# Ledger of designs, part 2: VH-VL binders against q9h9l3

Target 1, 176 residues: q9h9l3
Amino acid sequence: PRKMVAIDCEMVGTGPKGHVSSLARCSIVNYNGDVLYDEYILPPCHIVDYRTRWSGIRKQHMVNATPFKIARGQILKILTGKIVVGHAIHNDFKALQYFHPKSLTRDTSHIPPLNRKADCPENATMSLKHLTKKLLNRDIQVGKSGHSSVEDAQATMELYKLVEVEWEEHLARNPP

## First folded at step 1 (VH-VL)

Design ab4 (framework fv_amlenetug)
Fold by ESMFold2-Fast, scan of step 1:
Structure ab4 (fold): chain C 176 residues (1-176), chain A 123 residues (1-123), chain B 108 residues (1-108)
Amino acid sequence: as target 1 above (176 residues)
Amino acid sequence: EVQLLESGGGLVQTGGSLRLSCAASGFTFSDYAMTWVRQAPGKGLEWVSAISGSGDSTDYADSVKGRFTISRDNSQNTLYLQMNSLRAEDTAVYYCAKGPYYYGSGSWKFDPWGQGTLVTVSS
Amino acid sequence: EIVLTQSPGTLSLSPGERATLSCRASQSVSSDYLAWYQQKPGQAPRLLIYGASSRATGIPDRFSGSGSGTDFTLTISRLEPEDFAVYYCQQYDSSPYTFGQGTKVEIK
């Protein structure tokens, strides 16, 4: 079987009025939830908005952060050839400036059986927080200091495992 | 500026106990895992112990398991190493060093390091 | 545990020369989990390189790292007087986190 990892990234605001999302942290966990990668990442552009309420990122985290170009290389080596699980994962891939094969990508925000198990409309886009509460009875993204990308990546992997057998069978019959 | 300052080293007899402290400043101490690394006189570096930012997870080198206890006081920005049943082989300079944001991250590159405190164990 | 073996044990060179230091692992180490440290007499170690090839903040570009699997190299392109020190490699792929025995770079 192919190896599987889950990813979650945190972005800060760069560009005009901080509207551009630039990678500032990335966490990757394996199938069992063990952390394979977790680093703060220094964007190549001036940070206008740390978005701390959501990202958990502060100026102190940038002092020893890995430069984007180097971090990107490290992350892509981990992702290449693996099944990559994420929630709204297109945002993470955009921040990484990376294209991962659709056949090896699993987006927990677009898996109809997962929404069905949560008693949500199959075609609705539900937040990671909502699905985790409904299906795992766990509260994530709580408190005042922003989100933990490790916690989010771990929750994302556990959510995927709930539908893994059913969804892999579906993808085998209906290749993307 | 991130700084780490060790204290508590000294001369102790075999079988004795000693407690080391590491005072941290310049960063949000509770967000980072911390570690102790030692170096025997004229020898190389040996990792001793690690603790998560919250203090809930700890790990130890086999050579010190059951004898040493790592702990932290996040309200005082201080890391501790309680050393019991000391042996001559524990003689070393003990460094504290800053670890990763998450204990389980696998990013256990150490930066920065404190200046070190010498522990000498004699019979 | 993963054993790291550094070679040579001592490297005798003059300022301006290139230094090449080797670190070999007893088992494959993921390239993202190998670091290099510099230590001068009476001082704490200083992080130079992490993830096999990434320079730490404030480290001059004459220091570079390379390698993967079991074979890793630290290169100092043009030795400065302040570069004469002991260098240690470290793996952080698995606990216990282990260091090589060190390579001493000394003045010829």
Scores: ipSAE 0.000, ipTM 0.463, lowest interface PAE 16.1, mean pLDDT 86
Fold by OpenDDE, second read of step 2:
Structure ab4 (fold): chain C 176 residues (1-176), chain A 123 residues (1-123), chain B 108 residues (1-108)
Amino acid sequence: as target 1 above (176 residues)
Amino acid sequence: EVQLLESGGGLVQTGGSLRLSCAASGFTFSDYAMTWVRQAPGKGLEWVSAISGSGDSTDYADSVKGRFTISRDNSQNTLYLQMNSLRAEDTAVYYCAKGPYYYGSGSWKFDPWGQGTLVTVSS
Amino acid sequence: EIVLTQSPGTLSLSPGERATLSCRASQSVSSDYLAWYQQKPGQAPRLLIYGASSRATGIPDRFSGSGSGTDFTLTISRLEPEDFAVYYCQQYDSSPYTFGQGTKVEIK
């Protein structure tokens, strides 16, 4: 069986007016949607914008948050050697200052068969929310409380599972 | 080499609209915040707007808030400034500048700057 | 907003002399977010100093920045002919990211 995990990260703004995105939460789930990791993370720089309406992060979450360097080590240990699934996952890896092998990366924002299944243009970049609604008949990222990285990671994994067989075959024939 | 090239400037009437573009090259565009700064003829520099690397965070000077919109297309390595309800006092050379690394590492600085594009608003 | 006041308005010096430019902030500014720029006629501004004291890439060591809190200084140890220009300070610690009004360094 494949060692597959899905990841989703939330970022807050650091630097003046939060023009710098810093990792503030990371969630990792396994193939079944079980949570392997879910931690609030303390950025190395002062937070100026929690971006709460999107990130769900509040000041209180940072009180006992895991320092970035420690969290990064924990996360990388989980990801190493795994097939990592995410939506627009390059942002997560960048926030982690980490490079995962492309051959072991699955980005649900760039899987044409997934878009096709959702009656969307194959080469369009669709939101996780839209794809989840269309294909899973599930509403995520609802309300004003911000996103749940666990929910998003789980949705991402479920979406990928819909096209896993087809896509893995495609990748086998066309390795990145 | 990092290059920024502004375009879209020109003559426009008061109340009109104009869209500026800044074509970026020589770096991973989406990894960096970007900013617009303007300079009226014979005057000093005025910060106009800034945007995060992903575009999810924006900020504006009070003088342009509600009228200007900063945006970016990371797939095209292009920064934009949509200017609506233009006023005579908006007449200026508009510069784009590369901002700090978006993901929290490195130094906060705006460098380099483009050569600017002139916007002239007349009655 | 944070108002940056530069002084003097005009500084008349000869090549080889030391130039000292002041930038005072109406509120405390983190040193990490204070910059100095040079601008020559018809050209875009060029970053000289960021983080109050860090020299940008390619900037000669005759340029130096110092200061903290509300008082910042740009020093040109020995003016070269090409250094005669307008200099601006900027803070980007707090929005709006205001500039000083500029100091013109002109040849005596």
Scores: ipSAE 0.012, ipTM 0.564, lowest interface PAE 8.9, mean pLDDT 92

Design ab5 (framework fv_amlenetug)
Fold by OpenDDE, second read of step 2:
Structure ab5 (fold): chain C 176 residues (1-176), chain A 125 residues (1-125), chain B 108 residues (1-108)
Amino acid sequence: as target 1 above (176 residues)
Amino acid sequence: EVQLLESGGGLVQTGGSLRLSCAASGFTFSDYAMTWVRQAPGKGLEWVSAISGSGDSTDYADSVKGRFTISRDNSQNTLYLQMNSLRAEDTAVYYCARVWSGSYYRPYYYGMDVWGQGTLVTVSS
Amino acid sequence: EIVLTQSPGTLSLSPGERATLSCRASQSVSSDYLAWYQQKPGQAPRLLIYGASSRATGIPDRFSGSGSGTDFTLTISRLEPEDFAVYYCQQYDSSPYTFGQGTKVEIK
């Protein structure tokens, strides 16, 4: 059995104009959707934009947040050696300042069979919310409170499971 | 310059067929999903159909399902709409439009950011 | 399908005035999937707002979008002569990706 986890991160805006995306929350779930990690993370730089409506991050979440360097170490220990599933996962890895091996990465925003199954344009990057609604008949990211990275990670894993067999076979024939 | 140009419109009889084309330029055509939107004279906009960048996924409004076929030739940077069994209510200006997705730093936003000038299709009895 | 109802049907205003346009959905629509378009007579539509509140490239600051759930609003803070047109909302939450019936902003 493959060791597979799904990851979703929430980012806040740092830098002079808040254009730098910095990790502020990370959630990791296993194949069954069990939460392995879920922490608020304190960026090394001043937060200019919490991006709350999307990220769900508020100032109070940063009071006891795990410092970035510590959190990064914890997260990397979990990810090492595993197949990591995510949606637009390159953003998560970028925020983590970590790049997982491509051969062990699964990005549900770039899986044509998944989009096809959802009757979505293949080369259009569809949102996790849309795919989840279409394929799982589930509403995520509901309300004005922002995203739940745990919910998003779980949804991402469930979506991948729908095309896992087909996609793994494809990757075996066409390694990245 | 990013541009879309529709062609193929004209007068056709009820039950007839017509094929519209949309020539794209100024961008990597295959990277974008494309749509057809129509507008009857003096009326509002109606989404008609969409196709993936690769062309392997399509979607249609119920009003045109089974009659219209969207396709594309990425080697020619051209979008098509094959319209069969045309009806009077299909009379409209047909626009092709590029579908755009938002930044990775935000949730995915969608919209049609590039439009052609449209081609008129008139279906008469 | 999701029905989008725009109001008012016609909005008569003078240049310099504030315009408020409403778009109501028959069911909840994610803000990520709500767009606004402007169409002037004899022209193709132009994307104004995406994600309910984000201005498309080249769109003046006087245009803004807001709302969530079933209620969305397009606001033009100070109407310019070139802003008199028909405005449409559209949802991408579920197929078919329906438009509202449009609101015409005309000169009083």
Scores: ipSAE 0.005, ipTM 0.539, lowest interface PAE 11.9, mean pLDDT 91
Fold by ESMFold2-Fast, scan of step 1:
Structure ab5 (fold): chain C 176 residues (1-176), chain A 125 residues (1-125), chain B 108 residues (1-108)
Amino acid sequence: as target 1 above (176 residues)
Amino acid sequence: EVQLLESGGGLVQTGGSLRLSCAASGFTFSDYAMTWVRQAPGKGLEWVSAISGSGDSTDYADSVKGRFTISRDNSQNTLYLQMNSLRAEDTAVYYCARVWSGSYYRPYYYGMDVWGQGTLVTVSS
Amino acid sequence: EIVLTQSPGTLSLSPGERATLSCRASQSVSSDYLAWYQQKPGQAPRLLIYGASSRATGIPDRFSGSGSGTDFTLTISRLEPEDFAVYYCQQYDSSPYTFGQGTKVEIK
């Protein structure tokens, strides 16, 4: 229905050797792809590795970033009670330190009909970039300067829309 | 100390079965996708199979589809590869490896940053 | 499947020289999903570069990766004795995830 959003988070490396993933940006779009939320987020721990090639995060983005505790409250207010679409979304929820109900969660990395439309094995885990190119004929995550979480969230919503009717029917017959 | 340790390799007859194990330590096992990569004597690397952190998604090279099954037990921090209907061309050192990404938002397939030492599987008639 | 072809098959050089290793894909591969590994005899492979150009933790700055589309390069600016090994490229843009056949860097 109308109460559906897509989310994409970017994480930076904190902790020993930068091996801990901490939330550093979150983008949320509505069903039509309009941006509801897009903020850089300041982790409570020292950033060891910006992972800029993937995250697009640079030190300059942290100057006016929203502190984690405040950003988390804002984000959870948007997500609560809505169907939330994401790609490998468990990572986003982990970074948010949040549990979203499985019945309201849609993970485009785990939807067999979507892989089938992309001529990929139904049980394979395909990257967002691959599915978007195959099914939407769009190149995302271009270049070596990092990904746009807004672009990724928009692509994720569009991918879900390709299988929405079929997948919602499946979930109604096979509740999680 | 992040470590992967394979076991279960050995000599088996053509058509036989063998199960490989990979014990993980020093990291949160369920946060990482895992993979098996093999290398035949004197040859290059060949990807065999991958499994997501939750275990919900698996993938296989065409050469092993229908014969091999990858699985994991996150409560025991162990990865498995069940190999059935073994052929001479399956003879190889089998490595388990942790799949790493530059961002945990996209944990799949950016590279294999930790490898075990490998276990030799020899298939003969 | 995407086939990765590495060249040359063998590169014979002396310590201190520059090594340039090529990896060519049979179809376009996103640079986000290309890695390079080093393997020494009797050892497991070691990740050098991921995402075509990002050095893995602990990898010396003499190693660098570049390229996009179908053509990728690994460069070792000044060979050290410990760098003589076999090098593999790998794509993980699409299943099945494939490796190149390897380039052996050996002492001249």
Scores: ipSAE 0.006, ipTM 0.528, lowest interface PAE 10.6, mean pLDDT 86

Design ab6 (framework fv_amlenetug)
Fold by ESMFold2-Fast, scan of step 1:
Structure ab6 (fold): chain C 176 residues (1-176), chain A 123 residues (1-123), chain B 108 residues (1-108)
Amino acid sequence: as target 1 above (176 residues)
Amino acid sequence: EVQLLESGGGLVQTGGSLRLSCAASGFTFSDYAMTWVRQAPGKGLEWVSAISGSGDSTDYADSVKGRFTISRDNSQNTLYLQMNSLRAEDTAVYYCAKAGYRSSWYLGYFDYWGQGTLVTVSS
Amino acid sequence: EIVLTQSPGTLSLSPGERATLSCRASQSVSSDYLAWYQQKPGQAPRLLIYGASSRATGIPDRFSGSGSGTDFTLTISRLEPEDFAVYYCQQYDSSPYTFGQGTKVEIK
């Protein structure tokens, strides 16, 4: 019932030697984990490296993919005015060429209480896979066929819910 | 011809407020992200704040968060910076600058800059 | 945040000489998202180069940019009197947007 969503994006390599990260899939889920958006997205630049082991993206997924400009408009309509949860979310916003207000952004890779619950140093940046296994006893990103951005977005929302009350209280007293 | 014209600078007491304006012409204002960049006397450039073309998204440097508010009026082709709780460290020439990309959502590099408006904060 | 360090702080040269200005990033700047600006006393900055090597409209071809990753260079092949100014590099790879501290090119 919150005006809160979680996002996870998959990127492919474009540009020289494929080292530029371009948006190729975006998944957005609501507070309860229901999918609001899940589309393959066609980058405006030539794809050099699908990064399939990580992204799960293959040439076949690009055939009917939503063009970047159109997908970005759709995604921003969903994100605008909402609290957006993600893991290392600056990478997702960069791929979207979008800056979301930091007061409405929650990055599960930078929430000290979440790391503390996982027996990790407060200031360390831990992977989504590690935090999800430790705190939710769930294996995500299994195998070599690539990640599911839906699964990652759902896990990210569930992780945030573990610290939501105390973290929102902290942010109210210590605005970003 | 792209033109950006700042106004609203002046002398203000510590703890006071000022609102800067930037009048834009020569391009489709709402198609571009806009930014404020400042420069303290004798110092280098410091990015202050950015706003998307639609005005739906904003970003701020840590030094001004909670004190400054960027906004825009696309019907009047005007960018604003509301500055509250001013400190001596905010003394600078404030430049309005336009994003180089024709993108409502991405700031990037800055292709056109205004002449700047001086803000002096003293006790 | 990405910290940009420019060197040298001051470069003293005569008209007709070649100027080479360095900008080093604390971490890799992807897609060559690096720009160079020129600022003369009492004036606003002027865009020279974007995307590490693309010359902005109206900029003379004596100005060129190069580099990738963490090491970037601005070269002025033959200094004209109007080129004596302060030069800033800027990264736009990630927020917060950051500038180098500047290199002053002054007459010897």
Scores: ipSAE 0.000, ipTM 0.486, lowest interface PAE 14.4, mean pLDDT 88
Fold by OpenDDE, second read of step 2:
Structure ab6 (fold): chain C 176 residues (1-176), chain A 123 residues (1-123), chain B 108 residues (1-108)
Amino acid sequence: as target 1 above (176 residues)
Amino acid sequence: EVQLLESGGGLVQTGGSLRLSCAASGFTFSDYAMTWVRQAPGKGLEWVSAISGSGDSTDYADSVKGRFTISRDNSQNTLYLQMNSLRAEDTAVYYCAKAGYRSSWYLGYFDYWGQGTLVTVSS
Amino acid sequence: EIVLTQSPGTLSLSPGERATLSCRASQSVSSDYLAWYQQKPGQAPRLLIYGASSRATGIPDRFSGSGSGTDFTLTISRLEPEDFAVYYCQQYDSSPYTFGQGTKVEIK
């Protein structure tokens, strides 16, 4: 449905020892994988750890990054009223300091049928990379430059689409 | 190792009340929905009630709706079943079971079961 | 509600034989939402199969599940003495979460 979007965020480390995950990039794609939003975001606190090998975020990306408060507003406007698909999406929402309705949330890291389809234990939390490789025969998060949130969001949406009909029917009968 | 231990069963008169408990260990309790399933003597399994990991969602079989209340205390890793207005047909072994799905999805199969506690309702 | 009907009611077999148990649903059930349990006398049920065809942890490979839609099957390829028990199917496609009435596998 056009009402569905997928989101992926990249976080950097702030606070003491860089243990606080702060939003540094957010990408949102529609049902077809078209990019609706893709911005570097400037955390309100000093970045201690860019976590570049995972996040792909570098210091240069923060030069003209969108301030967090502004970005948050832009993102929430896009998400409002939508079914939001993500992988381990609770991390994204946490970084956004935002709570999306559970009934409108789809977390591909917690969909047992998706895992089973990938010949993985249904109760296990599988990585987006693994599921994408197994089910879409696509390599994501390759190289040393870190993740691409656009690529990850697109992959997440495509993964969900594999089980969408079944899962949406299930959720309709059994709302979370 | 996952362990579930039911308690609170016993003999109760028709119309009476009883509260069952299930102590859970060996897993992150709040991450999983929990359920009660009962089995009358010599009969099959009957789903009774379920509760999400967070406790914010509950569900009941029609046979117990309005009479039974499922709840949980995640700080104590304990599941409860408050049974009111008990009837003879409520006589059964009551099993506590862990759902296979994480709390975000509420529903699922039951991958671990307790040994059950017997509830006998006499007229 | 989805009614699950198991057949046969009783299956009398000898050790070493193949057991085939059926579970039929009154309406279509996703293959992702069907489980099988084993229950021995005086014991709690034990999960055998979930997602119609996935073996639970520690379950021997002689147990297998198959089926889709309204027809599901539990197969024990070669019965062991410890396999004589009652078997239940259960759907978790929709509430109420219903069980079949059970099939007793007994020694011939």
Scores: ipSAE 0.000, ipTM 0.555, lowest interface PAE 14.3, mean pLDDT 92

Design ab7 (framework fv_amlenetug)
Fold by OpenDDE, second read of step 2:
Structure ab7 (fold): chain C 176 residues (1-176), chain A 123 residues (1-123), chain B 108 residues (1-108)
Amino acid sequence: as target 1 above (176 residues)
Amino acid sequence: EVQLLESGGGLVQTGGSLRLSCAASGFTFSDYAMTWVRQAPGKGLEWVSAISGSGDSTDYADSVKGRFTISRDNSQNTLYLQMNSLRAEDTAVYYCAKDFRYGSGSYTWFDPWGQGTLVTVSS
Amino acid sequence: EIVLTQSPGTLSLSPGERATLSCRASQSVSSDYLAWYQQKPGQAPRLLIYGASSRATGIPDRFSGSGSGTDFTLTISRLEPEDFAVYYCQQYDSSPYTFGQGTKVEIK
């Protein structure tokens, strides 16, 4: 099959008042949840807000972080030609300053059958944490130490697998 | 609903030729690779051939290489299998099956399957 | 090629019993690219499991797949009368995309 990967990125705040989301960590896993990529990434601009509570990023993580341009190249090589699964993935792509073909993109935050399976409104945007708990009976993003992008990517892949066949058929009939 | 309907099976003599067709509906045909799988009477499943969505990539089992040709007409939503130099061991029900591959590269599992068409090669 | 060997060849069980089917690969199957199919007499195969452990849409919960690398298992937790059939595993890691020889689950 066309190889499928799941991606999750953590962002820090740059720019005025730290309102610009800049890539600070990226994790990519394969279909089985094996980690293909997991790196801290150094934004090109000064970090104003590490957003540690959510991102899990701390200043110490940036000491040996991979420069953005280099990391972006590495990540794009992995993503190219693959079906990329993510949750609210438009944010990840934005942070990567990269456009992945819509036909090869799967956003678990916008899959009605997934929400239906979780007894949620089909057209609602549910959090990854909620869906993971409801459908996988697994707690992610616990505590105050921030998220694990690897854990989130793995959860995202597992969620998608629950509806993969149905959704792929739907997309075949209704291409984006 | 995805539907696959095979046709073209029948009785043919050894050394003869036969062309199978598979009419597809219920999905964007050109987006998906398609596969032929056969099953000899009372035997297991054998992958025969696959073709990418665009038709630019094909693959064959060694047992049929040089004799069988897989092709598709995306404008007609139809998959074909041209079978030449048929042998007795080619006798089988031939199934058309939908892949989930969008382009070149690895193929996937098969879902759904057609009901198959019987090819009988006699001496 | 990757050779898939299924065992046992025939499994004789009664309704309500647990069925465990094995599929062993001659080499590691990457990314658990393994599927399971069910085939009843006179019918086309039906997809049960993909990705080694993902249940296809519409497949009852009593069917489950597990395993990785070279050893895979299909489990039917409680056999229903309609579950008596032949089951095939198939790898889609590399060409040729081979099937196992099948396991027949028959009624005791």
Scores: ipSAE 0.005, ipTM 0.544, lowest interface PAE 10.0, mean pLDDT 91
Fold by ESMFold2-Fast, scan of step 1:
Structure ab7 (fold): chain C 176 residues (1-176), chain A 123 residues (1-123), chain B 108 residues (1-108)
Amino acid sequence: as target 1 above (176 residues)
Amino acid sequence: EVQLLESGGGLVQTGGSLRLSCAASGFTFSDYAMTWVRQAPGKGLEWVSAISGSGDSTDYADSVKGRFTISRDNSQNTLYLQMNSLRAEDTAVYYCAKDFRYGSGSYTWFDPWGQGTLVTVSS
Amino acid sequence: EIVLTQSPGTLSLSPGERATLSCRASQSVSSDYLAWYQQKPGQAPRLLIYGASSRATGIPDRFSGSGSGTDFTLTISRLEPEDFAVYYCQQYDSSPYTFGQGTKVEIK
């Protein structure tokens, strides 16, 4: 089997009224949950809204952050050719301005067996926090100081591992 | 599997120089920061120096700044520590360790470690 | 620089007992930026815990880390013969990297 990583990004608001989501942190972990990448990233545009309640990003994190173009190159080098696991991962790929092949993408917000194990409707999009609590008996994203993308990436990999054998067999029979 | 092997340690006189090497295998060497940590006989761990994956950024403990130079040869998967103006207090086992820090940003823990190479500085 | 102080310096216990090791920082350290290492005589350090509480691959679940801010703890719930070693905490919140002076866990 191909190498597998899990990713979680934090975005800040740029553009008019802060409505554009721009990459401000990216965390990537390997199959065992060890951190491969974790950097604060400086958007090329003025930050209008730090979204600190969710992102955990504050102005001080931007002082020595890696410029977007450089960070993007580093991240894509890690992701290319690997199976990439994420939760609502299309948002992360959009922020990275990157297209990852569907055949190598695993989105834990769209895996019916995972929802089934959590006693949730198979077609519902459940939050990472809810699935992690139900299936791993662990509370993540606690408090009002923002989320840890490392914590989220680790939880996402652990969730995928619960259905990995079943889901990989399903994908082999039903290629995306 | 990721492996690190140090070499180049030995006996050297105060004021002398020595170059340590760390051979890396089992991972894409140029993508990861590397570090040197030392341990004097019977004492604890002391961080010495770190270098980014590209080699563009280096950092040093104040005790070795200006005397030691960290470098890497990504084509040979080898990390180096050039030690100049050696002092008796530089006597230690020197460990090479892999840093999970991809760039020069957030600091991380060290795993794995090499087995170490002994440097003895005497008068 | 952040100074890490470990206590006790030496912990004398018997196999089967619980070990609790303390690491105190001179300044606040994020819970994500503290690691614990084990070192046996003549060997390189081995990573046990990173991010204050995350167990490294291959490390038995009798090892656990906890704490935040300035107070961190490594717990070994039931000492095995192979656990008698020196343990070091390390912060990676800010440069320079710093280690505690170590706690030796020895047989009573």
Scores: ipSAE 0.000, ipTM 0.457, lowest interface PAE 16.3, mean pLDDT 85

